# VHH binders against Probable RNA 3'-terminal phosphate cyclase-like protein: the designs that were tried, part 12

Target 1, 375 residues: Probable RNA 3'-terminal phosphate cyclase-like protein, of Arabidopsis thaliana (Mouse-ear cress) (q9c578)
Amino acid sequence: MVMMKKMKGSQSFRQRLLLSTLSSTPISIDEIRADETIPGLRPHEVNLLRLLEIVTDDAVVDINETGTRLKYKPGTIVGGKNLVHSCSLSRSIGYYLEPLLLLGLFGKKPLSIRLKGITNDPRDASVDTFRSTTLNIIKRFGVPAEDLELKIEARGVAPNGGGEVLLTVPNIKTLSAVHWVEEGMVKKIRGTTFSTRVTSDFEHSMRFAARGIFNNLLPDVHIFQDHRAGAQAGKSPGYGISLAAETTTGCFISADTTVSCERPDETGELDVEKKERSPAEDTGVEVASWLLQEIEKGGVVDSTHQGLLFLLCALSEQDVSKVRVGTLSPYAVETLRNIKEFLGVKFAIKPDPLTGTVILKCTGSGLINLSRKLS

## First folded at step 1 (VHH)

Design d01 (framework vhh_7nfr_2)
Fold by ESMFold2-Fast, scan of step 1:
Structure d01 (fold): chain B 375 residues (1-375), chain A 120 residues (1-120)
Amino acid sequence: as target 1 above (375 residues)
Amino acid sequence: QVQLQESGGGLVQPGGSLRLSCAASGFTFSSYAMSWVRQAPGEGREWVSSISGSGGSTYYADSVKGRFTIARDNVKNTLYLLMDSLKSDDTAVYYCARKYRIYSGYFDYWGQGTQVTVSS
């Protein structure tokens, strides 16, 4: 008999559906881009609702004619094997992976799902970042490593995708609370470069440029080239790089980007740009610099992963979690607000001015996977 | 209360040697990378060397490679800088710093410094 929550606008759409489902709280969202030239839900948002219907039983989705109102009644999270979902090309597979990871942990059955679409883009975390960083963060909360895996079977970049990944997620009873405030020192950097439907020289150039940034900082740097050809290279030309730093205390800090190789003369601004480095070298330098900036910000996770960290803490057993992060991102602040609204969990926030970091504490909501099928 | 206290500075002739020490207290010394940073008169701070918490990894500025050796004793909570073949350009106040991450621009605690003067 949980009362329907009423809310407005397009903000936090992904998290609203995720938290609605995990808390079994029906929601009604009005005024979704009501005043825009193209009003209402976007293709990736509708597609996320379709994904929820695949991984849950008895979910009810009611969308008005203009897509400006959504009523969502969450179903029971089932999970299951041999699932397939074709992601909308308006966002990358990364848009779907964070909610899928969390939902899969609280399913009746373990989750095994094949996702098709865009594997890498500049807006969402890449499939490489999920594999190197996101999964390792989740493991810290007591999730078994054995069945938590993301396999990259084909790469695809915007606009036409053609990438493919296989995600497996174990179902758990509860998440464990964490005490995670020791940042440690960076002990190694691992990375991946890739290209689709362009020369592998792009992979080499990004790798060489990124290593050049790191060569005077630490000895343990390895950046792999994941060259894909034929059917494994998707439908669009592009290239990208993902980097992850691992610390002595088991923290993972990441940065990534992807460049779609569109026609160079489609914009007049490209005609005036002159780079001393090749575009691929520039990309390698840029992402390496972003990684160093994320390391300097401090915290046990990078800015991109703060929201996930707080979700994991809030969903954990009814014990105290304490975590250190860098300056809170707008997305992280939004995540804390959504956590309070759906789970009733408040974080105590204590800035540490000497380090520029912030310590957050909460008592987990104690979410128990009551539907978990014993093997 | 984190404290870092340097010692071992002094006046030395060009080509001479000095051993700097930094006594650390108020934290788990072996869990933190430590650094030496110097500041010459009228100049900005220059990073000199860093050592990982275990002592397994060491890093040096190009200006001191082959001449300086950074070391630590985690039982004594002491950081060292062994300085050989000293040059007039090495004249500076040398600071012990607790390094917060690998990025050299960020240190959370500093000592008071010890003066090294290289002159004939």
Scores: ipSAE 0.000, ipTM 0.196, lowest interface PAE 13.1, mean pLDDT 87

Design d02 (framework vhh_ozoralizumab_d1)
Fold by ESMFold2-Fast, scan of step 1:
Parts: sequence; C-alpha cells; structure tokens
Structure d02 (fold): chain B 375 residues (1-375), chain A 120 residues (1-120)
Amino acid sequence: as target 1 above (375 residues)
Amino acid sequence: EVQLVESGGGLVQPGGSLRLSCAASGFTFSSYAMYWVRQAPGKGLEWVSEISGSGGSTKYPDSVKGRFTISRDNAKNTLYLQMNSLRPEDTAVYYCAKRGYVIKWYFDLRGQGTLVTVSS
C-alpha cells in the first residue's frame, strides 16, 4: 500500500480517479465545491465511482453526507464480460470512455461492457469520435486491434439519453513507447452525420455543407448518414456530426458536435427560400471549420486528444516516447501536472517556433499489468 | 507546372488597407475554388478566405469577416484579397492556394507568399 495523497477541489476529478486506480494510490479529496449553492460531487462524478466499482475488485469509496469529501482506495482492475453500466445523464457516455478504455487495458481479464446514456453531446468526445479517432491513437502504442471495438447500438442525445454502446477492450502486458513527430499530409476525411427523433434532412444538410468545404481541398471525402429510428433513436430529438482526418503518417485529427432539439420550432406554413444557411447547414460548416483549424494547429493529435496522448506516453514501458502536438490545451497542461503527481513522470517540452508546434519527450513509468491472465 | 504568384504586400499602419493579388497559371483557373491562407510569425497556417470557381460564393472566418473581401477575375486568371481595417494581428505571410490531392495540412501552396506587416 502506497501513501494516501490528499488533494482539494473538483478539478481533474476523472483523471484523479483514473491515475489513482492505475498507480494503486489511495486518495482523499476534500473541499469539493464546498462553498457553492449546491455543494459537492455531481451526478456524473458519483456515477463514475460506481463504474469503477463494477470494473475493479475491493475498491473502497467513502463519500460524506454533503458530497464535499471523497476517500477512494483503488481496487484491482478485473475487467470481465457481460458488464452493464447506466451512465448519468448529466454527462455523455464520452465522459466515461477514456478512463474506462485505459483501465480496461490493465485489467486481469479483457473488458466487455454495455454503456447506456447520452452518446453524443457538444462537451465530451462523441461515440463516433471515440470509434474513429481515439481507438486508432491507442493502437499506435502496441494495443492489438483484435477485441478493441466500440459498437453503437442506439443513439441518444440530451436531455433524456436512451443511447447504448458496447465497448470491448483487450488486456495488455505493457504499452510500447512511440516516436511520433511527423504529421504527414491529410489524405482522407471520414465523417458521420446522425439524427434522432427528427427528420433525416438534418443529416443531409450537415453532410452537404461539410462536403462543400472539404471537396474543394481534397477528393477523398466520405461523410456517412446514420439515421436511427424507433428503439435505436433514444428519447430526445437532436442531430450531430463527427469528422476525422487521416494523414499519410497515420495521424487522426477529429472534430464533432451535437445539437439537442428539446424546444420545438414551428416551420409550418412559412416555407420560404432562405437567403442564409439553415441551423443544420451552419453546424456542418462550423464542424468542418473546426477540423481545418485543428489540422492547422498541427501535432499528431487534435487538441482534445492531447491529454490521452500524454497519458499513454507516461504509462508506457521504460523507454523514451517523443511526440509533436499543437499549442497545449488547458486539459493537456492539467494532464501533465496529474501525470507528475501520480506517476512521477516529467515531460521535456521544446517549442518548435518554425511550425508553432511543441515537441514533448518522456521516459514511461513502465506500468506492467501484473494481474493479466492469458488463456 | 501549376504556378501561383502572390503580390501586393507591404508595411501599413493599423486601420489601413491593402489589396493582394495572385497570378495563376498552369491550370484551368475558373474550374477551381481558390483560397487565401496566412501564416503569422510563430503560428501555423490560417484559412482567411474562400471563393468558388465562378465567383458566386465567398466564405470568411469570424476573424476577418466584414473586413476582408475575396474576388477573382477569371479572364485574367487573377485572385484578389481586399483587406480593410487592418490590425497588428493581421501581420503574416499571405498565400494563394487551390484544391490539391495531397496537402501538407489542407492547402496546396505553390508560391512564396507576400508579406503583410501592420505596424505603426
């Protein structure tokens, strides 16, 4: 048993639990939103603790009556098959996927878990982005493609969710270090548009608008429509788009968003030709623009995946990883602080003024999955 | 054999105006959407403006919308960028670009660009 770490506040809650569990470091967090009108842990934070109890053995969670203090003693990561978890509707399934993916890699058994809730929202990476981009990033670190899959069985948007995904994750012995500094050239763009409980015209409008931007830049652009009906369409009306660019060096850069249509708009008799873009068309243009901005920022991953990239480098075998990223996001900077706090891994950071990118280098912590059992 | 030659850059005071030109050759100019992109010191490439092959449609990011106007003369194979109300943050090398098959980022740059410096 390692020494208990004491910390304060609501910041980095997800990463604190993840790194606590991976490093087997007990933690005590106090002053969690203690001075707010509604103090303490939020529903999605409590729900994440329940998920940890499902995928680990002997974890101890002690929360005070106001939710302002948490004592967490991590258990052994077990994984397992036929697991089910209902995610809190205060955040999307995407909030849970990154920590769950990393925990699953270091489990005693391969992980197979069904997650229910919100599949797409504007705050967390969508299930589409996770499938197209996140899973491809971790493959770079030696994770086998076999049994690494996210299946989208039903879509659900805020506020009422009703979406459902099946995540499978292989257990590994260790992650491989990477030398990943060449961005390459964009060779193709893939995307998905969807709608739930609204007309498929939203899917078409987003796809058409995004293709209008990309087809002038490169020929290999395919944006698919994934319309869901009945039980696969969740409980709330909405639409969204996820886009991913692939480069010649195997980089994946993504952007996504989702619009909830909880407020009914009357579009009855007023059927006039608009001089300006529709909301769905504007959404397509906006996300296409965000993707181009992410490509322009540079680096081998987009801004939202910088934190995951650094976690993978820090968890890897005791060898040197070297990676190029764009301007560090606030989440990425916080991730580097948390990595140092829990794993003792320090990154050497060198700006590249010619490209506006940053080169980061570290020696991995050498995390070995000692609980791993092979058939 | 595609050639793009940017010109019209220079030193200008904040609030001033400049008009950039791009002379295109080696391809059917009217068949391609054209772009202006810029690279500020220490920054990556930033999309500035887009115009359809016919000139009937134009697009701008919020950073320049209302201040910059892209236009083209297909008879002269020339692209223009009218820049008004210039700000210090507009200081950059400006490039003319067309759609390409494989691009370092997402723009196929063929010229050396033209430097715009906004300083008092």
Scores: ipSAE 0.000, ipTM 0.160, lowest interface PAE 11.2, mean pLDDT 87

Design d03 (framework vhh_lunsekimig_d3)
Fold by ESMFold2-Fast, scan of step 1:
Structure d03 (fold): chain B 375 residues (1-375), chain A 121 residues (1-121)
Amino acid sequence: as target 1 above (375 residues)
Amino acid sequence: EVQLVESGGGVVQPGGSLRLSCAASGFTFSSYALYWYRQAAGIERELIASITSGGSTNYVDSVKGRFTISRDNSENTMYLQMNSLRAEDTGLYYCAAKYTYRIVSGRYDYWGQGTLVTVSS
């Protein structure tokens, strides 16, 4: 019905599929890593297309023999209960969660899906950050807290995963526009340390190191240990930490990382970045420092959540949303370009010179979930 | 004991220059965002310049390009270099230090006593 959009390259693959599906815009992507030694779509990208086929009806996916061309005609977002998806081990479950969350909101039925794979890694947002921060951002746009949940049933780190989460997402009619410019003051810090198939001493060391950074800055700091054993500890040794700051105005600012203690079985792009394994104490100090840097940057969300914030504003009812963020991340800038391309929504961007933050304003596209069934 | 002590104020002619200093003691200077506020007669105190613990600077439009804020963590001192001074720049200049991490209680917010800058005819 809508004219097919033609695109090139591997950039914005996840957002292109998401926005294609939400806007019912067929797309053709050519020259996907066409000149690379191993050309075409990566395992996690193909796996994301399989996930779209699970949560939608009548989607058409046509991939050429080399994986260098994709034609995608989006289907109707259905959602549904008792769904199961095994995520590719080339990326964490976190790679899939943001597009799934947004698609689930505009489904015919509420979404309940079990995702298996890697729960925590240094590249994508952890399942802890998704639960503590991502879901709280969504609630600001009128999404009911009831049935908006991520349950962590098992943890798994790279390379072999074995983690498992249950994501539930209510379906909504529309997102509400927001006026969200007051950052507030940090009132508490919450965190989680975990380890899989290594001693709980790693959890203790990260917690103590992070608390050492915060102890003289803020009194309300609690970092918990989520020790997992047996079947709940996945298939690979590792450890990690997730931290979130909550402000007096209901902002959530987060930072996380994970250290895998085992080399991947196959040589991938991430292998060249994995040069050094941090001691647990250094990991705790590093993530605590990253959280403080994110708080200093300002804005109502951390830099990794700016893209999601802008997507929510652009998808909301045809009313004005106004939000404050810190310095725009590359992902956020890319997100603004993709929003304009698929939804025709333009943001007015006004720097606030005294705070070093940026105020963005848009009129939402007014996406209405016309297929919504009340359950 | 925590203290912020301003110096360098005085009387200058329009178009002149002044350098204000704010010497800090009793806290970990490098961890604080630092601010210059101005209180003019009949006007509420306003923020004119800031510098973060990482060195990023911001200015109100009326002083941008004329004033430069800087910090020397080794000397526990913040500076405001004021060039091309105008009559409207007249006022009491206060330095302030706030924890970079936006602490809820304000427990770690510190203020100086102020230094007077007068731009004469």
Scores: ipSAE 0.000, ipTM 0.235, lowest interface PAE 13.5, mean pLDDT 87

Design d04 (framework vhh_7uia_1)
Fold by ESMFold2-Fast, scan of step 1:
Structure d04 (fold): chain B 375 residues (1-375), chain A 121 residues (1-121)
Amino acid sequence: as target 1 above (375 residues)
Amino acid sequence: QLQLVETGGGLVKPGGSLRLSCVVSGFTFSSYYMAWVRQAPGKELEWVSSISSSGSTIYYEDSVKGRFTISTDNAKNTLYLQMSSLKPEDTAVYYCARSKWYTVRTAFDIWGQGTQVTVSS
C-alpha cells in the first residue's frame, strides 16, 4: 500500500488535502501553528475536511486535542447530487470551490452541491471570477461545457455571509494535455458589479469608473450590475466588482475585489479622501487597473490562476503540456512543489526575457477516473 | 509625429515656485494617463505625478504631496506641473511622459526631451 506522507506546518493546506485525495496518498501533518497564540487548524480548514467527508466515501480524519496534528486518509471521490455544505465564515466560498472543481471531475458520479457562506471577499477569488474565468480555463483541458456551471443564487459578504451558490461538475475519464502559449489580443472585457444591503448606487459608481478606464482602449466592454434584494442580498452590507478580459486565442484574465461596509468606525478619514473620488469609484478604478496590470504581465492566465493551470497540466493524460505564464506567483511556485511531492510531475521552466513571461512544460501524471468508467 | 515638448525649467531658490509645461503634438490625451518623471544627478528615474485624460484622477509621489499640482488643458493639448515650496532635493531633469495604455505610473511609451530644474541658493 501507499506509504503515509509526513509533513509539517500550515502551508498549502488546501492543496495538500486535494493532492492527497486525488493521488490516494495518506498524509500526516504536525506542528500546525504550534507556537501561535491560537494554535492549530483554523475553522475553515476543519470545515474543508468536513466537505471532503461529504464528497468522498471512507475518508478518515484524525485531529489531536490542540488541532496541531492532522492524520488524513483519503476516501474514494463519489460526488453525487443534492449535496449541501455550509462554509465557515472565516473564508469565502471561493476557498472551497477550487479543490471542489478538481475533485468533482474525478468522482464516481457528477457533482451537484449547494454551498452557503461568503460569496465575495478580497482574499479568495469571487464566485463571479470562478464563473467568468476559472470554469473557462478548466474547459480548455477537454472538460465538456455541459454540467460545468456555477449559479449564484444569493450574494453574501463578510462577516455574516448569507450567500449561496450551486456548483455542478461533470465527472470525466481524463484531462487532455494542452499547447497554450499564444496570448492573443484582448477582444472584449466583461464584468459584474454588485452590492448587498447598501444602495445600488455603489454598483453604478464602480461600473462607471471602470468603463471610464476601458472605453477608449477597446469598444467591446460590458459590465453588468447584478442587483440583489431581500433574502438574495445576504446578511452584511458591502459591494464589489469582478472583471474578466477575453483574448482572440481564448485566454481569460481576471481581477476582482469586495469591500465590506460592516462597522465603518472612522468616518472622518473617509471624508478627507472624498475630495479625490468616492470609495466605490476608487474600487472600480483600482480593479480596472489591476486587470490591465495582469494583462501587461502576459501569460495565458492571470497570476491567481497559475496554480490551477499547473494542477490541470499535471493531472492530464501522459502527454506533454506547454503553457506560457507571467512572472510566477508565490502560490504558483508552492503549487509546483506540491505537484512534485504528490504526483512526481516535474515542470521544465524556461524564462522568456524578451517578453518577461515564462514557458512551462510537463508530462501529465495520467490520472484516470476509473470510477466513472464503471458507472 | 508624436512629440512631447517640456518648457518652464530653470534656476530657482529654495522655497520658490516654478511651473512646467508640456505641449503634446500628434495625439490627444483622451485615452492615456500623462505623467511627470524626474531624474536627479546620479540617481534613477523617479515618478512624480500622473493625471487621467479627464483630469479627475490624480496621483502624487509622497515627497511632493501638498507642494506640486498636476493639471491639463485639453483644448491646448498641454500638461502642467505647478511646483511650490521647492527644495534642493527637487533638483532634477523633469520629463513629461505618456503612460502605456494599461498603467498609471509604472510604464511609459512616449517621453519628452526633459527640462532642467535647479533649486539652489
Scores: ipSAE 0.000, ipTM 0.095, lowest interface PAE 23.4, mean pLDDT 87

Design d05 (framework vhh_7mjh_2)
Fold by ESMFold2-Fast, scan of step 1:
Structure d05 (fold): chain B 375 residues (1-375), chain A 119 residues (1-119)
Amino acid sequence: as target 1 above (375 residues)
Amino acid sequence: EVQLVESGGGLVQPGGSLRLSCAASGFTFSSYAMSWVRQAPGKGLEWIGRIYTSGSTSYNPSLKSLVTISRDNSKNTLYLQMNSLRAEDTATYYCAKTYRFHIYGMDVWGQGTTVTVSS
């Protein structure tokens, strides 16, 4: 039996399960929120384990009575078509998408799965950002564009969701190493505004406000309004905006957020404050400003995608990948530690004072999809 | 206040060479990285390259062998040298100031200068 890797705490739960599964390394996690008022695994974490059981064969999950200890023995990644998973309403579908995407690439069969729940929230990347940015990043590593798609069939915001997406992922043999250091120049901005169970005036207000920020910086700005009604509008009122900048060298930089209109009064300390702008206008200005901040930080990806970029480099063929990023986010640093822990891959890190960015270099672990049938 | 004025465009035979200039005013030219971008008729913008305050350059890999970017800080002028021109190089060429030493061209673009490559 392969030796079980022991670890502690609630940190990096998604990445620990993902890397355990990809590296076929059994893990034991102790002291999961052991000192908290409500100890142990959260609903979305348990739900992620159930998703792993759907996309893999022979995975073994052992959780103690308090949820404070997990023993996980990964199975073989199968993938498959016509799969359905209802995501926990404690987190958005975005919580599940990144690990599911990477697992799907290394399955026996291509993946086609319908995910139900919350499509947009302020905590996890929206389904819009996943489509505009995440999928374009993985294409740089040799993943075919064919059968790599996220279709947004219904939108749903917190607390009650009712959103629905269809994710398709091709299975591959291996990821290609990349030399991706040229940031280019922002050539266009694309975005989507949406609303669920409220007037489309929210969509217009966010779009108008965001365009006001960009009009003096860049001529090619198009922000779509994706109004949903009836069954496609989920079960809760809300609105949101997702923005993506595309560069002349094919980099995608994104920012997004969502506002739920049905929330506890105690969370709205500033909600009683009168504003010169509507909340929707404020949201449009805020996300546009976040996008400009991400562009200013530099790198070939935004700060939220640094972790994914490093995972892709580390999982790639045994060749050198070289990438440019802005200042490392805490999530990115945590990702580098997890990569070393599970894959033994160490990155060389060189600051570039000329651009205020950082260049990272590694030799990929050479993960090969052994389950993929030779055709 | 801030102005960028491109010049040097015109009609050129295939295989020919051309040097474009960009005259900058209204800001401390030596403190900013500068870029060249082009737009062919009916097509999107294509980044050509940039030159940093140090004089170091970075180019679009597809164009690297065909172009050279230089600057003269004493004249507040940016240059683009183009060699082995082809019909596909027909475009309006723009210079741009990058803000805070970042390589994303988010600041002032000039009015452009048109290059036409024909037999």
Scores: ipSAE 0.000, ipTM 0.273, lowest interface PAE 10.1, mean pLDDT 86

